VHH binders against Type II restriction enzyme MthTI (mthTIR). Designs and how they scored, part 12

Target 1, 281 residues: Type II restriction enzyme MthTI (mthTIR), of Methanothermobacter thermautotrophicus (Methanobacterium thermoformicicum) (p29565)
Amino acid sequence: MSNLLQAIMNIKSIQERNLGSYKGVQDSKNRMNQMGVTLEVFLKDAFCNTFDIENKDLVYSEYFSYLGNQNNPPDMILKGGDAVEVKKITGIKTSIQLNSSYPKSKLFVSDSRITEACKNCEDWEVKDIIYAIGTIPNRVLKLMFFVYGDCYAASPSIYQRIVEEVKGGLHSTGLEFSETNELGRINRVDPLGITDLRVRGMWIIKHPIKVFKNIIPPESIKNNNFNLIALMKAEKYKQFPKKDRKRIEAEDNIEVTDVKIKDPDNPAKLLDSVLVRYDEI
Below, E stands for the ipSAE of ESMFold2; O stands for the ipSAE of OpenDDE; V2 stands for 0.75 times the mean of E and O plus 0.25 times the DockQ between their complexes.

## First folded at step 1 (VHH)

Design M06 (framework vhh_8pnl_2)
Fold by ESMFold2-Fast, scan of step 1:
Structure M06 (fold): chain B 281 residues (1-281), chain A 117 residues (1-117)
Amino acid sequence: as target 1 above (281 residues)
Amino acid sequence: QGQLVESGGGLVQPGGSLRLSCADAGFTFDYYAMAWYRQAPGKERELVARITSGGDTNYADFVKGRFTISRDNAKSTLYLQMNSLKPEDTAMYYCAAFDYWESYDYWGQGTRVTVSA
């Protein structure tokens, strides 16, 4: 069984941060979107401790109940554990584009976007979801941020409410309105009746470094060769095996601190959380 | 695959009240937005009331002040309290669970409400 604390320890154990030269990827000369794929493989290797192993797929099947992609989310699900969504960005602190998917605080088995293979990969109803955000300027991994969805995204009701309000606004125009999987469709908007307008939602969420600047000072990141940051609720941290918590707390150059973050559903409320940091100077 | 089952319909006189229930069997109830729709014979299905996964409600103008939608996530049940019923409320009432963003809809088979003397 693997978990985020084990993956952090495994990432610390290797010194390779140049993903452009990462040997763990099964090389393809004609591969499109190489760097996004490389980050996903790096993270699979982190959870499995397979950085230097050939025939990775066999070991991956021992640790993951599901491996997906952009069209079949999430990117991975740990057996008996968390779902992981991987985001690669090149600009430091660039906002995360979620396209047509609103931010997920949790992954529910009832989510219509996930496949039957994902729903049936194990017996589950809900999973914690980790956003694994790699900042990779010029193909070098400079910042690896793991943030649990329930620290970062609001509850589904928040996003569904805004979708409903936008749809209501479209309906109230008095134009020919069609309800769809998107926000809406307005038919025959031109005098000849030959133009339809589709309204689609494209979600963007601020980088966690900008969100959590009060607990992660920006100056603490600027001069380091590599920064690893993980943020989770205190209750989640306590659910990790005691041996993994003991190991990470004893590890040199890893800081584990109690912090408070704003509740994504109510910024007037603070949530007890744990921040894990590993920095290479 | 989830299934929704409506109950609580019946015959009532104008001015009367009914409470409809919609029970879930087989999906993550608290994730979905829920709604009550109705359809009178020969008419299109129309929205009566919606409730988000977080409990925010929205009502059609023709039922505002008379109907109340609510949910009990622990019991996986949706409710519609109907007061001051009018003959115009006579219809087949359907509950629906939907992910607005994904448009993944579960529909029940409906429960009949008749308002007449």
Scores: ipSAE 0.000, ipTM 0.109, lowest interface PAE 20.8, mean pLDDT 82

Design M07 (framework vhh_7b18_3)
Fold by ESMFold2-Fast, scan of step 1:
Structure M07 (fold): chain B 281 residues (1-281), chain A 119 residues (1-119)
Amino acid sequence: as target 1 above (281 residues)
Amino acid sequence: QVQLVETGGGLVQPGGSLRLSCAASGFTFSDYWMGWARQVPGKGLEWVSYIDSGGSTEYQDSVKGRFTISRDNAKSTVYLQMNSLKPEDTAVYYCARYYEDSLGYFDYWGQGTQVTVSS
């Protein structure tokens, strides 16, 4: 029902409209900043076209089969469509912290870290996943980057090998411990048995601006503007409805460009991809 | 100088209610996310709730439906309304200013206020 191209069009529309500011005080053209909303709410509104709607939850339930949080990923699943994971950073090139979960090229229903509510939200086996990375220096949204996981993250086997090696090392120590979705939890490490150690692995992935600098030169990111960038494989772009592709290709101030990126599983191989850019003064 | 001063703690019976208040000074309160964290005896510090500058809230699963965080920007105060209190809610409760970034962490803390839930 909704998709990334529609969300991009909705973001462009709200950024360009002079809709006034929340409570009649305008401090910027950035709608999220004007309304005082979170990045998560801004993105839900982008997919649903609900920026000006009161009682948004009813419309959200029409467009999303699942709405999660940091403890119950992903943040959103579009009905019949993509999963979305939201990341907030304060620096333009700050690395992305993925918490205890390794980077996902796709979301599988068999993933042990998603809830039964997520697994049962609709009849599905696998979903494309979008990392929606908002760069918010001094609480002003300067860069909204949408990158599909399969352009950015390696296959699960790459990360799972590391997880299993770390867990194997922990198990070989002879210490008392309990299983967890994290790398480990070691129980009762002190003589009184009152101290547990939580081994929290946080996966770190480079910002897409650093990764894709050959197709997104740093000088093309304008200071004092809102920048929107989306990156997807050419095959993914072709899967969007023809109407949505025609609409975005015809839109003023949006550039749709064929590009090539390195394959996350083999940097010697190039993948045909599509870059969508919207820049606003 | 940033200051966060908590009040409202005390002794309450299981099923009772308490309202914690945190008076903030030394910064533009309306610009910051605010939160509450607690330290249960024998356990580490755990996050309870946060409220962003726009009023959107998040809660730890164990307190959802029982606790409500709110803010009054005119008074530079954040509140935690605690209902249906359980013995396991016994803890020192800390008010904190939340630094919004990819990690999300609290950069300034209050002195804490003791909440004891006991028969």
Scores: ipSAE 0.000, ipTM 0.096, lowest interface PAE 19.7, mean pLDDT 80

Design M08 (framework vhh_7mjh_2)
Fold by ESMFold2-Fast, scan of step 1:
Structure M08 (fold): chain B 281 residues (1-281), chain A 122 residues (1-122)
Amino acid sequence: as target 1 above (281 residues)
Amino acid sequence: EVQLVESGGGLVQPGGSLRLSCAASGFTFDSYEMSWVRQAPGKGLEWIGRIYTSGSTSYNPSLKSLVTISRDNSKNTLYLQMNSLRAEDTATYYCARYDFDESWSYYGMDVWGQGTTVTVSS
């Protein structure tokens, strides 16, 4: 079984072997479409420790209960463990597009956007979710940020209230309404009945470097060759196997620090959290 | 030195009204967004609301009908008006200053007052 602490150790190991970026970037054939797949492959290899393996698919099936894509979230579910959503961006100033899916603090099996394959991949009700955000200027991975959803996204009720209010406003028009998994669709809004209105949510969330700048000063990342940052609640950190916590705390050049972050549901409240950093200067 | 000092707390009867004040010093008050936060005995912090430099406000939805936040930039003072007070409004009330650098979105307060206690009982 794998977890985020093991993935961090495996990434450090690859960086120490003077790889400095994605393994296999030079060997990729479809480079126009490969940056997203390369980041996803890099992260699968990090969780499985398969950077040096030729045929990876078999090993992936041993560590992941589900592998998804942009249209079938999440991108990964670790067997008996966390869900992972992968985002790639070219700069830290860019907000992250979540498209039709509002930010998730947790992944629930009842989520309407996940497939039956995902719901049935194992016996589960709720999973912690990691947003794995790779910042890749000029196709070079400069920042790998892992943030747990419950550090970053508000509870579902916050976003669901907005959805319900928007849908209520659309229904109150008295126009012909079609049921949809999006915010709304109103058919035949014009007198000739030839215009439909489709209301899609495009949820956008600020980059975690902007959100957590009080614990991660921007100057600490600007000139490094590579930055790895992981943020989780103290409660989550304590749930990792003791062996993995001992290993990462003993590891040279990995910093494990107790920090406080704002509660996404209540900005006046501070949450005890753990920040893990590995930087290559 | 940056400082926030709350005043106006005390004992009030259920159904009563109370106005709290927060005196700011040591910084350019009219350039900062301000907040009120409360803490009931034995409970965590509860955000009440935010007032922008423009004077517009944003409230905790559970408290919006009960409270009004305002500011007087000429006096460097923030106010919290509370109406129809209930026993569950018994708390220590804090004023707080939002971080000035909105471009980085701290979502948080960087300076807090010492608090003023409001007790609602007869």
Scores: ipSAE 0.000, ipTM 0.178, lowest interface PAE 18.0, mean pLDDT 81

Design M09 (framework vhh_8pnl_2)
Fold by ESMFold2-Fast, scan of step 1:
Order: structure tokens, then C-alpha cells, then sequence
Structure M09 (fold): chain B 281 residues (1-281), chain A 120 residues (1-120)
């Protein structure tokens, strides 16, 4: 069984190994700082501790109940644990494009975008979801941000209301509509009846470094160095195995801090949360 | 510390000139809008000048014709040329940057400041 705290420790271990090898082995340093693999593979290796293993697929199958992609979300589900959605960006604070999928505070088995294979990968109703956001300018991983959806996204009803209001507004125009998975399609808008307008939603969410700048000062993020940040509710942190919490709290160069964040559903309410930072310096 | 480091401040006589510099610590400088702010003791921080990634500039009314903002993307450095300095220009001067793809009134990065004193 794996979890986010174990993945953070594994990332720290490989980073510090690369710092130690800086004086001798250029290949090892380049493999970490200049990604020779996709962000998705890097993260699978982080959860499985398989960075240096040749036969990874067997170990992956022990740790993940589901492995997906953009068309079959989420990107991965830890066996008995969290769902992970991977986002790759090249700009330091570029907003996250979620395309047709609104931000998810949790992953529900009733979600219309997940496949039957995902729904049946284990016996589940709801999973915590981690947005794993990697900033990779020029193929160099500079910032790895893990944020739990319930710290970041509002409840589904907030976004669903917007979708239904937009759909209702389009249908109230009296224009000819057809059934669609998009926000709307308006048929035959020109006199010859040969032009349709498709209205596709593209959800965009601000980078968590901008959202949480009051607990993560922007100037603390050095673009020349690798930065790792993880944000979770205090309740979630307490659910991790005691051995993993003890290990990460005792670890050099990792800071575990109690913080308060605004509730995504009610900004007047503060939520007890835990911020984990790995500073390779 | 931080992403931006200011330099070039000091003590000058009224009517004098100073050139402030702001060096980037390694973000993608050419993609950021940059600005100079100042803060005098007991006052709020105020915008002095802004330069967009495309080179367009905007100045506060109180410095128009006296200050010039410029950038050198190859050197990852922002400048503020200050001419005809007045005692009222005495302040801590800060450079700031924000991501061009993220609209808003707030800055992503702030420097620690450089002090400018114009003697009475």
C-alpha cells in the first residue's frame, strides 16, 4: 500500500541521491532534473519506489487499482487509497486547464466521465483526489505541487449549477438545439442552415501557488531549484499511517506545518490543514 | 532570498539621478510583466511604473517625465532610471513581477527593496 507521504519520501530520496552524485555522475543528475520520462511515469515511480527498477509494470499492478489517461480519467488510483490527476505545465504559475472537466473536490463513483473499468477497479463509492501539478520548463521539473481536491475545488453542486444555468440560458433563446455532451449546440444558425455552433466548456483553475500565497509566499519558490509542496486537510493527514507521519515529521529538509486555508465552499470559514514542503537546500 | 533582488539605491541631492536595477533569480523573465513600487514611512505602497513583456510602459502621474522604466530580457534585469529627484521621492523601492497568463491586480513576486533617500 502506498500513499502521498511515502511518495514524498521517495522523491526526496532520489533528489538527495542526485545531489550526492552531482560531484561524479552527470547521468543520474540529468535523469531527475531533466526528465527523460513523462511526469506520469515519474509519479508512478514515486508512489511505487521504482525509479531504478527495470520491470516496473509488475510493481505498478501491486500499488494501483486503476491507470487511466486524459480520455479515461483519473490518471491513477492507488489501491485502497487516493485518486491522482496529473497536470503538466511549463510556466511557473500558469493556470491549470481542466478542459471539459470541472474541478473535482472528490472523485465519486457516480461521475459520468469515468469508465466502467474505473468504477469497478475496486469496491468504492468516493475517493480523495490529488491534483499532482508539475511545472516542467525545458523538460526540467522545477515545482511538484500535490493538492487535495477538497482544499482547492468547490463541491460539485457549485460547478453543476453553472453548467445547468448556461444550458438553460442557451435553450431559452428559442434557437434550434440538438442533444450534446457539451454545454450546448445551436443548429442551423445561418440562412442556408449549414452552420452549427457548438458551445464547449473549458474549465480553468488558478495554480495553487497563487491560491495559497498567504501560506506559501511566492518569493519562497526558487525557479532555479526543485520545489515540492503538498497541501491537505488536517483530517486527511491524521488518516495516514502513524509510521509515515512520524517518518516525514522527523525528516531533515522536510517541513510539516499546521496552516489554515479558506473553505472552497465558504471563504468565511477556515479549514485546519497541513502543508508539507521539501526544500532540497 | 526571494525571486527578485533590487540594487542601486542610495543618498542623493535634490535634482540628482539614480538608476535602480532588479535582477531575476531564474524565472522566465521575458514572460512576466514587471513593475516598480515604492513605500515611504507611514504610507501605503504605491505603483511608480510598469513595463509589460511586449515593452509597453505605464507611469504614475507623480513621476511622468522624470523616471524611465526599461528591461533587458537577455540579462533578466529590470531598470528604473530616476532623474530630477525630489525629497518626496524618498522611499524604499520594490520591484515586482506577475505571470502574464494570470490576470489580476496582485503580483506574484516581490523583491526585498532598495532604499532611496533624497536629502532635504
Amino acid sequence: as target 1 above (281 residues)
Amino acid sequence: QGQLVESGGGLVQPGGSLRLSCADAGFTFSEYDMAWYRQAPGKERELVARIYSGGSTNYADFVKGRFTISRDNAKSTLYLQMNSLKPEDTAMYYCAAWDLYESGDEYDYWGQGTRVTVSA
Scores: ipSAE 0.000, ipTM 0.127, lowest interface PAE 17.1, mean pLDDT 81

Design M10 (framework vhh_7b18_3)
Fold by ESMFold2-Fast, scan of step 1:
Structure M10 (fold): chain B 281 residues (1-281), chain A 118 residues (1-118)
Amino acid sequence: as target 1 above (281 residues)
Amino acid sequence: QVQLVETGGGLVQPGGSLRLSCAASGFTFEDYAMGWARQVPGKGLEWVSYIYSGGSTEYQDSVKGRFTISRDNAKSTVYLQMNSLKPEDTAVYYCATYWDDYSEFDYWGQGTQVTVSS
């Protein structure tokens, strides 16, 4: 079985940052989409330690219980372990687009947006979720940020309340309403009955470097050739195998520090957390 | 306060060259990453190139091999050498810095017009 600490060690070991010639969908006309696929493969290789292996699919099946995509989330689930969502950005953006899915603090098996294949990939009820956010300007990986959802996103009830309030507002218009997988569609809104309105939930979340600037000062990453940052609750860090924790703590040029972050459900409260950093100057 | 002043724009024929300069003041230039972005009339703003304080550089794919970014810390100036110019390079070019919060660009100059046409 693999985990985030092993993936971090593997990323450090390979020293490969140019993703323009890595693995990905050949002949994709959408460069941005192609780089997202390449980042996904790079991260699968990081979890499996398969950077130098030609027949990767067999090894992937040993480490992952599920492999998905944007339409069938999450992008991957480690056997007996965490779910991972991959987000690719091309610059130092302040916000991340989550499309129709609100931010997830945890992945629940009851989530209506995951497939039956995902729900049945193993016997599970809830999984920790990692947002793996790669900044890849000019096809070179410059920032790899791993943040656990429960450090970053509020509880589902926060976002679900907003969804229900918006749906309630749409129903209260008295216009023809149609149920959809999104917020809704209001048909025939004009007197001639020729205009329909589609209301889509397009969620946006601030980049974790903006959210956690008090523990990751901007000056600490501006001039580096590569930054790797991982943020998790102290309780989560303690649950990793002792061997993996001791290995990463002994590794040269990797810093493991105790930090405090605001509770996403109550910013007046602080959560004990662990910050893992690896930087290339 | 923070000021970025671009010079070196102008009219040039396809295949020609221009060198843009950006004189910076109001901050410790050597500590900051600098970049160039361009605004094509009727289209959005797009980044062109970055240079970090340590000298590492990055380029948008469409300009890689044709444009070269450099800096002179003693003069608090960043440069963009533009070779093999194409009509598609016609834009207002802005000098910018990574000032805070890792936004794409925080402080901008006034811009300098580059027009590539015969």
Scores: ipSAE 0.000, ipTM 0.135, lowest interface PAE 15.1, mean pLDDT 81

## First folded at step 2 (VHH; framework vhh_brivekimig_d4)

Design c1 (from C09 with V101I; at its last look DockQ between E and O 0.01; V2 from the best seeds 0.00; counts 0 for: pae E 25.1 > 2, grease 24.6 > 24.2, placed apart)
Fold by OpenDDE, look of step 2:
Structure c1 (fold): chain B 281 residues (1-281), chain A 119 residues (1-119)
Amino acid sequence: as target 1 above (281 residues)
Amino acid sequence: EVQLVESGGGVVQPGGSLRLSCAASGFTFSSYEMSWVRQAPGKGPEWVSSISGSGGYTLYADSVKGRFTISRDNSKNTLYLQMNSLRPEDTALYYCARYTIEYKTFDYSSQGTLVTVSS
């Protein structure tokens, strides 16, 4: 069974950072979206250590219980392990779009946006979720940031409260609404009664490099060939297999440090966390 | 797999112009009405413009009418938004989107393109 620590080690072991020429991805007419797809494949290979393997679908099937699509989170679920949401951006100053869903501290099987295939991919109710954020300027992976949702996103109730408030505002208009998982669905908006209006929210979250600038100095990211950063709660780190922890801690070029981060639900509270960092010069 | 990728965003001065593009793949582009929507910081999504599959019908929000022009090239699977006479209030992330009747969902791009209008 794979996990994030294994993936990190595998990423470190390879030198390829040019995703524009990544072998595992077919050329798409949409080159811009191709980087996102390529990043996803790259990460699959990272988890499976299949960077140099052809016909790796069987291996994927052994390591992943679910592989998603662009329209429904998550992008992948490790068998018996974490969910992963992949985000491609071009610069560290760029915010991350979360496509009509608020940031997730955890992934729940009851999430309205996940597919039935995802719900049924294995026996699960809740999973930790990794936001895998790749910064890829000019087709080159410069920064890979892994952050667990519970370090990054507030509890669902925080966002849901906002959703409800917005919904309430919409409903106060006196228009006719149908039940929806979106912010609103307005029925029969035209005289013929043949048109409905869907109201969707788009959530945007800051890049974690900006969020955690206190523990990750921006200057430290400059002039590196590649940076890999992972952030998780201390308790999560301890849950990884001892073998994997020992392995990553033994790497001279990888720093595993204890850090304090603000609780996403309460900034007055600090969370014991672990920062894993690899700087490739 | 439906893919929508916006480009053309940038920083412009008031009164300036930008042309946004949206490359579409993974579906029969000409069969779908396409839309531009935008979201400004701290604001909710705002519909900007729509164009029919054939391109014969266009619709604009009042806020952009007369300044923005939506168009498409179905041979290239590309949606366009020509933005003229830009204003600070036009500052937003711009997304292209399609609506699918079959699934009763909107498909948005994953990233959008940022337009910043500032002096």
Scores: ipSAE 0.000, ipTM 0.180, lowest interface PAE 16.7, mean pLDDT 89
Fold by ESMFold2, look of step 2:
Structure c1 (fold): chain B 281 residues (1-281), chain A 119 residues (1-119)
Amino acid sequence: as target 1 above (281 residues)
Amino acid sequence: EVQLVESGGGVVQPGGSLRLSCAASGFTFSSYEMSWVRQAPGKGPEWVSSISGSGGYTLYADSVKGRFTISRDNSKNTLYLQMNSLRPEDTALYYCARYTIEYKTFDYSSQGTLVTVSS
C-alpha cells in the first residue's frame, strides 16, 4: 500500500539519482523519451516507485483501486487510501480551472459526477482528496504542489448554496427551461426561438502557492530548480504509518514543519497543519 | 517554563490495569502532539504511543496495540495512558514527552513514573 509520504520520498530519490534528468514532464503528445512523460504518469510512478521499470501497468493494478479518465474526478484512487486529482499549469497562470465541478474538500461516494466504476472500486463512503498541482513552464516540471482538499476547498454546502441561488435566479426570469443538472439551460431566448443558452459553471480556484504565501514566502522558491510542497492537516499526517513518518522526517533535504492555516470554512479559525518541503537548488 | 508531571505508576499483577496521567503547564497544550515513552531496566527508550494536539489521531507501538489507550483532556491540560492486560514485559519507567515537529524530536519530558508488573 502507498501514500503521499511514500510518493514524496520516491520523487526525491529519483531526482537525486538522475540529478534533475526527470524534469522533462510534458504533455502526452510530446513524448520524445522515457523521461518526458505526462504529469499523470509521473505521479503514478511516484506512488508506485515505478520510474525505472518496463511493465508499469502490472504494478499500477496492485496499488490503485481506480484509474480515471480526463473528464471525471478523481484521476486515481490508491487502494485503501486517498484520492488524487491532478492539475497541470503550463504557463504563468495564477488560477486553476476546475471545469463544471466546484472544488472538493473531500470525495464522497455519493458525488453525482464520479463514475460508477469509481464508486465501486472498493468499499468506501468518503475519502481524502489530494490536489496534485504541477507547474510546468517550458515543458519542465518546476513546482509540484500537493494540497489536501480539506486544507483548500470549503465544505460542499457553501458551494451548493450558491448553485441553488443561481438556479433559482435563472428560473425567475420567466424564460423557457429544460430540466438539467447544469446551472441552467434556457431555451428559445431569441425572437425566432432558434437560440438556446447553456449556463455551465466554470469554477476557478487560486493557486495554493498564492493562497498559502504566508507560510511559503515567494523568495523561498524563487530560482530553485525544483520545488515540492505538500500541505495537510496535522491529524492527516499522523494517520500515515509511523514507519513512513519516521522515514520522511529522517530524510536529508526534506523539511517537515508545523504550520497554521486558515480554515476554508471560517477564515477566523486556524487549523494545525503540516508542511512538507523538498527544494532542489 | 514548560512542566510535565506524571503520576499513576505502581506495582500490579500480570493481567492488571493502571492509568497514567501527565499534567502539563507552561505552554499551549492543545497545540502539541504528546507521547508516552518507556524505558525498561538496562534498555534504551521505547516509544509507546502518540496523540495529536486535538486528540483526533492516535498511534501505538505494535507491542501495546489493543491493550493501551492514549487520551487527552485539553480543558485540564492532562495526557492519559490507560494500560490494560499488563505483562511483565511492560515493566518500565514511563514518561510523557512533548513532540516538536520543528526539530522532529521530543524537546521536553517528565521525570517518569515506575510501572512494575510482577506476581
Scores: ipSAE 0.000, ipTM 0.087, lowest interface PAE 25.1, mean pLDDT 80
ESMFold2 (binder alone), look of step 2: mean pLDDT 83; pTM 0.824

Design c2 (from C09 with T28K S31D; at its last look DockQ between E and O 0.01; V2 from the best seeds 0.00; counts 0 for: pae E 23.4 > 2, placed apart)
Fold by ESMFold2, look of step 2:
Structure c2 (fold): chain B 281 residues (1-281), chain A 119 residues (1-119)
Amino acid sequence: as target 1 above (281 residues)
Amino acid sequence: EVQLVESGGGVVQPGGSLRLSCAASGFKFSDYEMSWVRQAPGKGPEWVSSISGSGGYTLYADSVKGRFTISRDNSKNTLYLQMNSLRPEDTALYYCARYTVEYKTFDYSSQGTLVTVSS
């Protein structure tokens, strides 16, 4: 079984080998004729340690219970482990645009956006979700940030309260409404009754470098060739196999530190958390 | 026993070419990623290039990309490095090495062959 700690150590190993093609991560199938790979492939290879293997699909099937499509979250699920959602972004100043649904602290099997294949890939009810955010300016992966949803997104009830308040306001207009998973749908707004208006949310979240600047000073990453950062609750870190925890804590040039972060549900509360860093100068 | 025996080193002028070979024995060659590593005098090892077991995927260090070509012939159990447009900074002892996925390291390497690029 693979996990995030193993992926971090595998990424460190490939970076130390200075493989040029993996420094130039590409984000398009049509651009695979260049010597780059997509961020999704890079991450699958990180979890499976398959950076240099031609028969990747066989190994992927041993480690993943689900590999996603572009229309449905998540991008992947590790067997007996976490879900992973991949985001590509061009710089740390850019807010991350999410799907038409609010960000998730956990992934639930009841989520209407996941496929039947995803629901049935294992016997599960709830999974931790990793937001794997790759910052790729000028076609070069410079920052790989792994943040668990429960460190980053609020609980669903926080977002659901806002959604219901907005829906309530739209229904008060007296216009013809229909039920929708969106914020609102107003039907037949024109005299012929042939035009409908869709009202939808487009959720945006700050890059985790901006959210966690108090524990990750911006100057500590500014001039590095590559940075890997992972953030998780201390209780999550302790769930990893002891062998993997001891291994990563002993790794040369990997820093594992205890930190405190604000609870996404209540900023007056602090959460015991673990910050993992690998910085390539 | 696993053996890796390299050859093809020598002295060339800047802009010249050399082809290194690495003969493998004692293991199923086609199952393993193979790499070339070099070590300049007084410096640490520098990874140069890697090739998958089938030969279908190759990787290069930025310093050699476009000038060096790694290849393999699995019928002859031989790894190659074609080195073109050689420069003085390519002067080094060149090794071939076998990568093991299990331990994520090189577990066997050759003795090394010297490549000297000078006028």
Scores: ipSAE 0.000, ipTM 0.092, lowest interface PAE 23.4, mean pLDDT 80
Fold by OpenDDE, look of step 2:
Structure c2 (fold): chain B 281 residues (1-281), chain A 119 residues (1-119)
Amino acid sequence: as target 1 above (281 residues)
Amino acid sequence: EVQLVESGGGVVQPGGSLRLSCAASGFKFSDYEMSWVRQAPGKGPEWVSSISGSGGYTLYADSVKGRFTISRDNSKNTLYLQMNSLRPEDTALYYCARYTVEYKTFDYSSQGTLVTVSS
């Protein structure tokens, strides 16, 4: 089955980076939003190596156990493999919004934001999650950054504590609340009792280029070239099929390097990690 | 093609004023609530102000209330931010943005405009 290393190799094998004219995706007048959709399709094709295939649905069904919707994470789950959350941005200086959800180190089946279809898509309890962050200025993919959640996000308890504190503050108001997976739902806020208020959190996380600037010099990212970067724990890398590891390591223009990154839970602790980098010349 | 292009940034002394502009194209401008967001060096993004599509509703961060005024001209597809009584802490890269819930991101311009407040 497919994995991130295969996807990287597939992306490298094609030279198309203009998502504005990506085949198989209808072009809309809302170009900014369209690029997010197109990026998702692009990534599906990357995992499935279906860039040049017209009938993609059959292949998608073989490689993915779940394909998500716009409102619920994740965007896709590889069959027997990782979850993927896709994020589109226009510039590397831009932070990433996480739609009413804090950053995830891993995806849990118990997550209140995932759908029943996702929970039941296969037999799973926990999955690694890849944040696939595409930087797409002017409809051209310039940077594809893959970072595993456990390299990027702290443990759930860190964020959940914040959520609980905020909820506690809301509930201290004495207003009428309903159960919700959001920060709060306030009932009947108007005299007629016909209006409810949903309180949602917008989590914003820095672009991984900024987070990992110590191992990825910002000046090395060229605006006119395509860059692909992937970051994962060393143990995760070792779990990939040997053939895929050997394949990517054999590529002269792909660098696979051991790096140390700060533990998201404890910056005093360093994590053995692997950085994969492809700079398109 | 959807584009957001900021202008009007510069260097000013404390107490000074600047007016930022954002030229929008490629979408129906009046249908979207527009925002200004800023990012100071070493800090995360900070929401500054928002204005409804029609311009009839405005919101401000507490840090800029009474000093900044957001406005828009839908006939020109332009968003404005009048900044008065500027302070050193207002130093930041300013972005014109629209929030898209559907796509889980702010749509920012790629460049922003730099505002530096220093004596």
Scores: ipSAE 0.000, ipTM 0.186, lowest interface PAE 17.0, mean pLDDT 89
ESMFold2 (binder alone), look of step 2: mean pLDDT 83; pTM 0.830

